# Ledger of designs, part 21: VHH binders against q9y6x5

Target 1, 379 residues: q9y6x5
Amino acid sequence: LPPKLLLVSFDGFRADYLKNYEFPHLQNFIKEGVLVEHVKNVFITKTFPNHYSIVTGLYEESHGIVANSMYDAVTKKHFSDSNDKDPFWWNEAVPIWVTNQLQENRSSAAAMWPGTDVPIHDTISSYFMNYNSSVSFEERLNNITMWLNNSNPPVTFATLYWEEPDASGHKYGPEDKENMSRVLKKIDDLIGDLVQRLKMLGLWENLNVIITSDHGMTQCSQDRLINLDSCIDHSYYTLIDLSPVAAILPKINRTEVYNKLKNCSPHMNVYLKEDIPNRFYYQHNDRIQPIILVADEGWTIVLNESSQKLGDHGYDNSLPSMHPFLAAHGPAFHKGYKHSTINIVDIYPMMCHILGLKPHPNNGTFGHTKCLLVDQWCI

## First folded at step 17 (VHH)

Design ha15
Fold by OpenDDE, look of step 17:
Structure ha15 (fold): chain B 379 residues (1-379), chain A 124 residues (1-124)
Amino acid sequence: as target 1 above (379 residues)
Amino acid sequence: QLQLVETGGGLVKPGGSLRLSCVVSGFTFSSYAMAWVRQAPGKELEWVSSISGSGGQTYYEDSVKGRFTISTDNAKNTLYLQMSSLKPEDTAVYYCARVQYTYDSGRWVPFDYWGQGTQVTVSS
């Protein structure tokens, strides 16, 4: 039988939560599997871009999902969480579920993973749920495991997405120990439910499971605001994305807009597109706007309207607060092994290896994950 | 016709042992994973244990690990649950079930066939 892989994402699960809170179910999962303590995600550190990087192995400039909110100047199209189903936005890359599904005697399944309800390269997941935040984890889990167990051709790759602890992180801030403890306990319980369900169905020993996240969360404050209206008139630009990385589309001369913004705040870096630091791999895409503003950690870019978010993400991907973790269990993985760091794009070639898929060209390095795998030499 | 018949239940004191049996007919026993589930009075259905069709893999709920043992005899088409160190909390109707998703009552459920159940009562 072909190998099977379930990829699970808990949105906004900051890596250091594992050190600061108790996760008996997740720790048991890790004890019997592997842990990568820190996963360096891609810039910007937002949900759609990073989830697509996980399943493509590409930086954002390469796979084309460069933010949760995008604008294409040629087609005049907009991308957002409420408008994300146009294949136009996704077709610059081939996600792993498409590659998998195009193989003989294989199919893919998805429960609300970004992009999975979209026909990408005219291929949509054989089984999928339309995104609906009101659908319980239990129902999502039930569908995924049903497809893994009952499908013909067999589902060999599946994804499962859950919105927490991101939503709560935004609401309470990651430094709210009382509320975040409650939230993270619920997450651990869900992991327990996942494991129990797989054991119940007799899938646990033979199924590879990866539990990861797309980004972390940093504490924000009303005392750390950058008001753009204090620096530039609204009539001079269109805002494509706001905080903590603002995408600016000038309505007047770009240089003039840049000059008005460059000294707006000591807690914000302003880049012309061509001057964006190379380390971000965030330059070579037309969907990246002419000017990018990057707030320092914990600072929020605002207009005249106040934000009520106490936590946020999207900052520099070198910041530990932005990093998620990766845990895995199954026949492909060692037991009781911990690894310090990988890049989020490294997950793709690893998954391809596990599934016996030829990877598309990608930015990941298979060598970074070899120590996690039983069939590889650990260098 | 497909049938599952549980036996072996009864009254036992705390710390005691019982062995449940489930005789299966109407399908190839080794082709399916099998499970034990239980329902206590006023409580939801609870998964107890599963075994793969080959018998090579066994799984247990945390509360019964180390105390319960699931096994099969393919020649007899029989599923077993050896229960030891029984506790009052183990009191329930025990069902054997074939692990196979099926659509029932508006939802997918992981078991397509069940026995009638056998009562296990643990009381001093």
Scores: ipSAE 0.701, ipTM 0.905, lowest interface PAE 0.7, mean pLDDT 95
Fold by ESMFold2, fold request of step 18:
Parts: sequence; C-alpha cells; structure tokens
Structure ha15 (fold): chain B 379 residues (1-379), chain A 124 residues (1-124)
Amino acid sequence: as target 1 above (379 residues)
Amino acid sequence: QLQLVETGGGLVKPGGSLRLSCVVSGFTFSSYAMAWVRQAPGKELEWVSSISGSGGQTYYEDSVKGRFTISTDNAKNTLYLQMSSLKPEDTAVYYCARVQYTYDSGRWVPFDYWGQGTQVTVSS
C-alpha cells in the first residue's frame, strides 16, 4: 500500500521543555522512533509563517506568509488570525497536501492546520475541519483517524494542529514551572491518547507520524518594554504588526521615520528593508514592510507603558528559546535514534521523500534528514 | 446479518488462564482489524487488544501486555484472546468488536459491530 504520513503540531513547544519537564508518553514515542533535539525555524518565529514553511519547505519571503499580520499595498488587502482565508495570501507556494491529493488514488485530510481550510490554487484539503479553537483534541483526532481508516481514495497525508502549549506559554510565561508543568502534562496525555488510538485501530506500525512544533517561547516582563510612542508620533506611520517584530509603513519620508526610530532603544534593532540581515532570508517579498523593528529576546514593543504578555515568540531565529523539536515514528524511521538539529525547511523534502512525491523548488536540504530514515545511508 | 458471538468466559482463580473466542459471520473476516474491549463493573469501556486484518500486527494495552495474546484462525472466522496470569482487576465483561468507523449519537465511533459480551470473573 502507499506510504501514509500524519503530521502533528503542538504550537509553541520549546525544544528544552523535553529536558526540563516529564513526558512519559512522548519519551516512549521517541524511544521507539527518532528525535531531532532542536529544529531551527524561520524568521520571523511566528505561527502562520512557520507552519507554512513546514509544509512548503520555503523561507517566509518565498512563500509569502511573512507574519501573522500583513498588509499588501497594491491590493490593499489585510491578513490577520481572524482574516486569513483569502487564497491571495497563500498562493505564492504549493503546500504538500495539495501536491499529495493531486496524485492518482490519494487524498489529504486536515484537522485545523493553518491554511488547510483555504482553497490554495483552487484546491482545498480533501477532508478538513474549518478552524475552530473550541473543538477538542479528541474530536480532531477522531476525525483524522476516521479519515485515515475509512476514506476512498485513501488519505495518505494528514495534518493535526493543537494550540497548546503556545496559548499557555503566552499566558503564564515559560518560566512558570507550576502552570507549565500542568499544561505540559496534559499535552503528554494527549500524545498518549494519540498513540493508543492508532494502536486500537491497527494503524500504529504502518503509519508514519511526525510530532513537531513551529516555535518556542521566551519570558517577558513589565521591566522589558520598548515604548514606541516615546520615539515617534502615530501620525507618521501605519502599524502593520507590533511585537516582537514591528512592521512599519511610513506615512512620510521613509528616512525621516527611520531616523526617529533608530535610537529609540538599545534593545531594539531598526532595519530598512534593504538592510535586514541576509541570514534572516527576510527581504524579498512585497509584504515585508519598508521598516521593521526587531526587539531583543524577552523585550516587548508597546504603544503605551504596560503589557500583559508573560511569554512571547517571533524573535531572531538564532535564539534557542525560539526553537521547537521534532520526533517521528513509523516504518520510514529508525528506532531509538537521536539527531542534534535540522532546519524547519528540511521537513518538507523529507516528507515528500516518505510519500514518494516530487518536491516543488524549496529551501530544504534532504541530506540533513537522511539519518532519520531507514532507506537512506547515514553519511 | 453480521454476527459476533463470544464464548469462553467464566470464573477463574487468580493466576489462572482462560481463552475467549469470537466467531464471526457475514463479512470477510480478514479485511478488518478486530479488537477486544472490556468493561469492569461501574467502569468505562477499556480497549484491551487489537489485531490487524492480515493477522501480522498485534497490539495490547499496557496492563495486559505479556499476559494476554490475541490471535485469529481465518479458516474458522474466529478471533481469540488467550488470557494468562489473571488478576482480580481483569474481572469484566469482554466484547469482541469490528474496527470500522460508524456514525452513532452525533459522533464517529471506531467499532460498528459488537458481540453481546462474555463475563470473566477472577476471584479466589
């Protein structure tokens, strides 16, 4: 039978949570499969961009989802987490579920993964749930396993998304051991439920499962605020996105706006678009605004003096606090193998290999993931 | 016309053994994964073991692993659960079930046909 793959994301799961908290179910999953201890994600380290990078293998500048909040000056369209369904935003790339379901005798299923309820290139996932954060993990899992078990043409690629530990990481901060321990225990129980469901259905040994995340989380503080209103009046710019990477559309001469901002705080880097560091791969898209402000780790850009965020992400992708992990189990993967690091864009060509799909042009390197796979020489 | 009929339950002393049988009819037995599910008095249903339609893959919940063995005889259309080293906490009604999603009470559920169950009681 054709190879099958389930891709699971627990949003905001910082890589070092694995060593700092107890995960009996996830550790058993890892022991019977593979672990990548750190996944180096893409800048900016936000949810929509990184989930799309996983499924396209592209940097944000190349796939066009460059932030959770965007503005396109030519069409005057706005994108946000509450206004994300216009295919215009998603059509600069082809995600793996589109490629998969266009193959003979294949379909794709999705439970809440960003973009799977959008008709990208006039193609929506064969089976999907409209996004609704109130739908329980159990219901998401039950739909996915029903589709994997009973569909014709067979579902060969499925995605499953869960909002934790990201939501709690923002609410409590990653350093709140009491609350995060409770949250992470619940997530480990959900992983146990996933594995038991697959075993109960007879799927466990012939389904490839990847458990990963899009980014980590860093601690914020009322002592680490950058007050933008102290440096520049609102009348000089339109604010497209605020923190920790602010996107600034000048209303007056761009150099004047830059000069008002460049010395605003020693804990914030101010970049003209052409001066954004090359290592970010974050320059060559019209949706990236003329000026961006990049806060140092743990600093929050605000318009007034207070903030209620206790944890955040979106910072420089070289920071270990922004990095997730990846674990995998199934017939394509070794048992008991640990790998130090891959790039998040490497996941896409690996998944294409597992599914027998020709990857679209992308930024991933298949060689970085060869050691995870039983059919590859690890050299 | 689909039938699942369990037999082999009874009263057994701790440490003893018992073999449950489930004779099936009305479908191609080897085309479906099959499961044993149990319910102790006052408790919720608990999955015990599954076997793939081909018979090549077997799965057990942790508390029975190493003590119970699921198997099939395709010539007889029969599913078995060999139970050994039985404990009082194994006391339950044991059901065989076919793995196939069906719509029930507003929800997709993973078992479409169940036997009537067979009682296993483990006591001194």
Scores: ipSAE 0.505, ipTM 0.848, lowest interface PAE 2.8, mean pLDDT 93
Fold by ESMFold2, fold request of step 18:
Structure ha15 (fold): chain B 379 residues (1-379), chain A 124 residues (1-124)
Amino acid sequence: as target 1 above (379 residues)
Amino acid sequence: QLQLVETGGGLVKPGGSLRLSCVVSGFTFSSYAMAWVRQAPGKELEWVSSISGSGGQTYYEDSVKGRFTISTDNAKNTLYLQMSSLKPEDTAVYYCARVQYTYDSGRWVPFDYWGQGTQVTVSS
């Protein structure tokens, strides 16, 4: 039988939640498999960009999903999490499910992973659910397991996405131990349900399963606001994205807009596009606006003085609070092995190796993940 | 054509043992994962145990692990559940089931065939 892989994301699962909360089901999953304690994600540390980086192995500047809100000046197109279906936005890269299902005797299945309901390079996931946040985890799981069990050509790559703990992290903040404990217990129960379903179906030992996330979460406060209204008139720019990395399209002289913003707050760095630090790999795409504003951790850029969020993400990808984890189990993986860190772009070439796919050009390094794999020499 | 027949149920005292058997016909037994599923009076169906078609991989629900053993005899096309250290909460109708998704009553369900069941009663 060809190798099979299920990729699961629990959105906004900060790596240190594993140390600070109890996860009996996830810990048992890890005990029988592997753990990467910290995954260094890509800048900006937002949902759409990082989910696409996982499945393409590319930095945001290279795959073209550079934020959750984008604007293209030539075509006048807008992208948002409620307006994300135009293939134009996704076509600068080839995600792994497209490569997989174009192979002989293979198909791909998807339950809500960003981009899987879009025909990227005229190719949509072979089996998919249209995005709808109201669909329960149980229904998403049932569809995935049905497709894994019951499809011809066989489903060899499947994705499953869940919105928590990100939604609750925004609502309560990561420092709210009472609410986050309840939310994370629910997540662990869902992981238990996933493992039990795979065991019930007889799939557990022959299916590779990766459980990961796109980013973490940091605490915000009404005491840590950066009010753009205090620094610059709205008529001088178009706001493409706001917080914590604002994307500014000047309507007047770019240097004048820059000069009005650069002293706005000591808790915000202002970059002309050409001056964005090289370590961000966030410069070489037309969708990156001429000026970006990068708030310090825990600070919120606002147009007025209020924010509903108590937690946020999108900050500098060097911050440990922005990092997720990765756990994996299956015939490709060692048992009981813990690894300190990888880059999120390293996941793609590892998945290609597991599935026997030729990776497209990418920013990942296969060598960083060799120690996780039974068919590779490491230690 | 396809048939699954469970036997071996009965009345047993707490701490006792029973062995359930499921004789299958009409399909290649070793080509499918098989499961035991139970339903207590007035309760929902509960997965108990599964075995791979090869017979090499066995899985158990947590409350029965260490007490129940699933096995197969491919020459006889028979699935077994050896139950030990039985408790009153193990009282249920036990079904043998073949693992394959089928469409039923508006949703996909993971078992396409099962038998009529065999009653297990654990009581003083």
Scores: ipSAE 0.484, ipTM 0.838, lowest interface PAE 3.0, mean pLDDT 93

Design ha15
Fold by OpenDDE, fold request of step 18:
Structure ha15 (fold): chain B 379 residues (1-379), chain A 124 residues (1-124)
Amino acid sequence: as target 1 above (379 residues)
Amino acid sequence: QLQLVETGGGLVKPGGSLRLSCVVSGFTFSSYAMAWVRQAPGKELEWVSSISGSGGQTYYEDSVKGRFTISTDNAKNTLYLQMSSLKPEDTAVYYCARVQYTYDSGRWVPFDYWGQGTQVTVSS
C-alpha cells in the first residue's frame, strides 16, 4: 500500500506552549512518535505565507505568498483572507498536494488548509472543503478521515487546518494564563479526538500524521504602539499591509517616503526593498513592496486607531515567540525521539520522502529531518 | 443479509467481569475492521474498541485500556470483548459494528452495520 500522510496545523501554536501547559493527548502522541521542539518559520511569520512554505519548502519570496495582504503592481490585483481564491497568487509554486494529486492511483484531500480550495496549476485536490471558519473540527476531521479511509483512488495525502490557538492568542494575548490554558486544553482534546478517530478506524499504525503550526504569538500592548501618522502623511503612500510588518507603496519619491519613516520609531526598522536583510529571504519577489517596516517584538504599527489585539505574529522569524513545533507519528517516524530545531521549509522534502514523491526545487534540507525517520541514518 | 448479534451482557458488580460476543453473518468477517461501541442512558454513542480485519491491531478508548480486550475468532465469525474490572460508568448498551463509512442522516458515519446491542449493567 502506498504510504499515507496527514498534515495537521493548529494555527498560532507557539512552541513553548508545550513547556508551559499540559497536553496529555499531545504528549502521548509525541511519546509514540517524534517531536521537534522548535521550528524556525519563514519571514514574515504570517498564516498564509508559512502554511504555503510548509507544503512547498520555499521561502516566501520564492512561492509568492509574501503576506496575508498583498498587492501586485502590474495586474493591480489584491490578495487578502477574503480574496484569496485567484490562482494568480498561488501559481508561483507547486504545493505537495498538487504533486501528490497528479500521481497515478493517488489523490489528495484537504480540510481548509490555505490554498487547498484553489486550483493551482489547474489542479485541485480530489476532496476538499471550501474554507469556512464556522465548520467544526469534528466535521473537518470526519471528512478527512472518511476520505483517507474510503476513497478511490486512495487519498495518500491530506491536510487538516484549525484556527486555534491563533484566534484566541490574538484576543487574549499569549500571557493570559487563564484564558490560554482553557484554549490550549481544548486543542489537546481535539488532538485526542483525532487520535481516537484514527484508532477507531484502524488507521493509527498505518497513517503518518504530522501535527504542526505556522507561527507562534507574542504579547502586545496598548503601550507599545508605533503610529505612522506621526511620521508621514497618508497621502504620500499606499498601505498594503500594516503590522507588525508594514508594506509601503510610495505615491511620491521612494527616497522621500523612506526618509520620513526611517526614524519614525526606535522600535521599528525601515528597509528599502534592496536593503532587506538577506537572512529573511524576503527580497526577490515583485509582490514585496518598495519599503518594508518591521516592528520590534511586541510592538504594533498603527495609524490613527489603536490595536484591538493583545497578541500578534509576523515578527522576525528568529524570535522564539514566533516559532511553532512539529510532532509526528506513524510508520515513517521513530518512537520517543525528540529533536531540537528544524526550519519550516525542511518539512516539505521530508513529506516528499515519506510519500515517495519527487520534490520540486525547494529551500529545505532533507538532512535536517533524517533523524526523525526510521529509514534514514542519523548521525 | 448482513447481521450482527451481540450476546453476553448482564448485571455484574463493580470489579466483575463479562465477556461479550458478536456473531456476524452475511459478509467475510476478516475483511473488515470491527468495533465495539456503547451508549449509556442519556449519553452519546461512544467508541470502545476496534480490531483490524487481520486481527493484528487492537485499539481501545482510554477509559477502558487495560481492562477490556477485543479479539476475534475467524473460524466462528465471532468478535469478542472481554471486560474486566468493570465500573458503574461502564453501564451501557454495547454494540458490535462493522467499520465502514456510509452516508446516513445527512452525514458520513464510520459504521455501516451494527447489532441490536447487549445490555451491560454494573451496579453494587
Scores: ipSAE 0.897, ipTM 0.965, lowest interface PAE 0.5, mean pLDDT 96
Fold by ESMFold2, fold request of step 18:
Structure ha15 (fold): chain B 379 residues (1-379), chain A 124 residues (1-124)
Amino acid sequence: as target 1 above (379 residues)
Amino acid sequence: QLQLVETGGGLVKPGGSLRLSCVVSGFTFSSYAMAWVRQAPGKELEWVSSISGSGGQTYYEDSVKGRFTISTDNAKNTLYLQMSSLKPEDTAVYYCARVQYTYDSGRWVPFDYWGQGTQVTVSS
């Protein structure tokens, strides 16, 4: 029987939610499998970039999805969460589902994972759902489990994406215990439903399941706003992305724009592209704009002094509030093992190992995940 | 010629035991996972237990775990459910079903063939 893997993301699931809220179903999942308490994600800590990093093992500068909003000056193309289907944006890397279905007698399935409804290198998942946030978790789960159970050639790699707790984290903020407790309880119930469905279908012991997330969430406030209008006229630049990492395309001399911004707020770092810290691995792609503004944790960059968000992400990837977790269960994984940390790019070579795939060149380190796997020695 | 026939239902006191049987024909029994599903009066269908085609993997809903045991006899093409420590809440029609997704009324459902059911009543 070929090895099978289901990769599940609950968007915006901050690692420390596990110790601050109750998750009976997720804790049972972890007890019978493995936990990585903190996953160090990639900068910027946004949804599209980090989901693509998981499935390619690449830093954002290397896979080309460098933000949720992008502009390419040569082709004049725009990317956004409502305009994300052009393969141009995705074609700088090969995601694992493409590699998987190129193997003899294998196919891939997807329920809403970012990029899986795009024909990347003229290849789309063998089975997929077009993105629609109104489709329930239960319907996504039904389609995935049907494809895992019934397909020929067999589905050996499947992805499943859910928008919470990210959506509620933005709306309420992570410090709203009452609302976040209700939201997180509902997510734990969904994890219980997932496990029960796999057991009902007889899949539970022979399917490898990874439950992870792309980033965390930090508290925002109307008291922590950085007003760009106070520092620079809109006419001097084109705004490609705003907060918490603003992407600035100058319309006048670049040094002039930089000088107007550099002292705008003590709670914001202003970088010329060549001065972006090396630890971000966020310099060597044409989609990264000439100037970026990086707000301090919990600060929001605004134009007209208002913000509707009470929580946000996208900040420095060294911040614990930006880190998700990873849990896994299945024949490839130890049972009852907890691991401190891995890098999010390490997930890709681990998944390739589980599936018996040759990884494309990537930034992950297989050795970081060996302790999770039964066929590897941890030394 | 595919058939699923349940037997073994009846009336039993709380704390009692029953053994349900499901004799199957018309397919290779060991190639499919099989399930028991129940429906209490006026309620929705509820999954109870599943067993892999090999018989090596068994699963139970939480409310029956430790009280019910699913098993197979491949030589007789028969699925069993041993029920012990029965409670009034276990009162239902019990169906055996083959685990295979099929399209029904606009959605995929996980069971393609069902028996006619056998009544289990737990009452003082």
Scores: ipSAE 0.290, ipTM 0.751, lowest interface PAE 5.0, mean pLDDT 93
Fold by OpenDDE, fold request of step 18:
Structure ha15 (fold): chain B 379 residues (1-379), chain A 124 residues (1-124)
Amino acid sequence: as target 1 above (379 residues)
Amino acid sequence: QLQLVETGGGLVKPGGSLRLSCVVSGFTFSSYAMAWVRQAPGKELEWVSSISGSGGQTYYEDSVKGRFTISTDNAKNTLYLQMSSLKPEDTAVYYCARVQYTYDSGRWVPFDYWGQGTQVTVSS
């Protein structure tokens, strides 16, 4: 029988939380498995793009989910968290659950992972939950484990998504030790629940489990605001996405818009699309707008309004505050092994290997994860 | 008819030991993971221990690790729970359960068949 893999994401779990807070359940999980301390995610460091990168192995410019808010000038379509069900946005790539289902005697399951409730390439996850933030972790976990145990054809790949600690990070800021301690304790308890459930069902030694996240969180402040209205009139452009990476669609000459913005703040880089740094791999997609603004770490781009967020993400993907971690356990993984860093796109070829799937062309490097796997040589 | 019959419960002093047995009939014993669960008065059902169908893997809730041992005798179609160093908080009705998801009371539950249970009381 083919191996099984459960991919779990705790949104906005910054890597260094592991060093600064206590996680007895997660640490036990790691002790019996593997840890990648830092995962360099893709630019921009937002939820939808990075979750899709995990399951496609592609940079955002390649898989086409380039932000949480997108606009396509040709079709005049909009993408947002409340409008994400059009396959148009997802069809520029093939996520792993689709690949998995194209195999004989396999199915996929998902609990609210981005894109899993959309028919991508005319294929929707065999089992899925529609996104609803009010649904408890317990219910999500129960459905996922039920599908893993009762499905025909068998579920061999499953995803589980949870919104914390991202929401709390936004609310409290990552530097609020008191509140974040409470929040992260709850996360650890959920991990405990996950492990206990797997043990209860007799799956602990047989199911491969990856626990990861899409991005970190940086501290924001009312003292670090960039007001665009002070630099350019709103009539000169359409705002597609705002902070910390603003996507600008000019209504007048692009050069004029650029010139008005280029010196708007010393804490913001302004790029014409063709001048976006290569290291971001964020250029070759029509959904990337003609001008992007990238705020420095901890700075917030605003209009004539104040931001209530004390934490945010989406910044330069080279910033440690934007990096999540990866932990894994199961028959495919070593026990008690720690690795320094991988790229988030490296997860895809690893998962394909574990599942015995032929990966689509991707930007990941399987070699970066070989040391995590029992069947590979570690150089 | 599928049946699970628990025995071995009783009154024991703290620090004492009990061995619970569950005789199963009506299905292939080794084809299913089996579990012990318990319910104390006024408390929710609590998972205690599981064993894989092959018997190769055993799992325990943290509070009973090192004190309880789950095992099977396939020839006898019997599941066991050896309990040692019993504590008052271990007082509950203990059930033998077959690990198999079923739909019940509006949701999927991980156990499709249970016994009638056996009372374990730990008291000085």
Scores: ipSAE 0.897, ipTM 0.965, lowest interface PAE 0.5, mean pLDDT 96

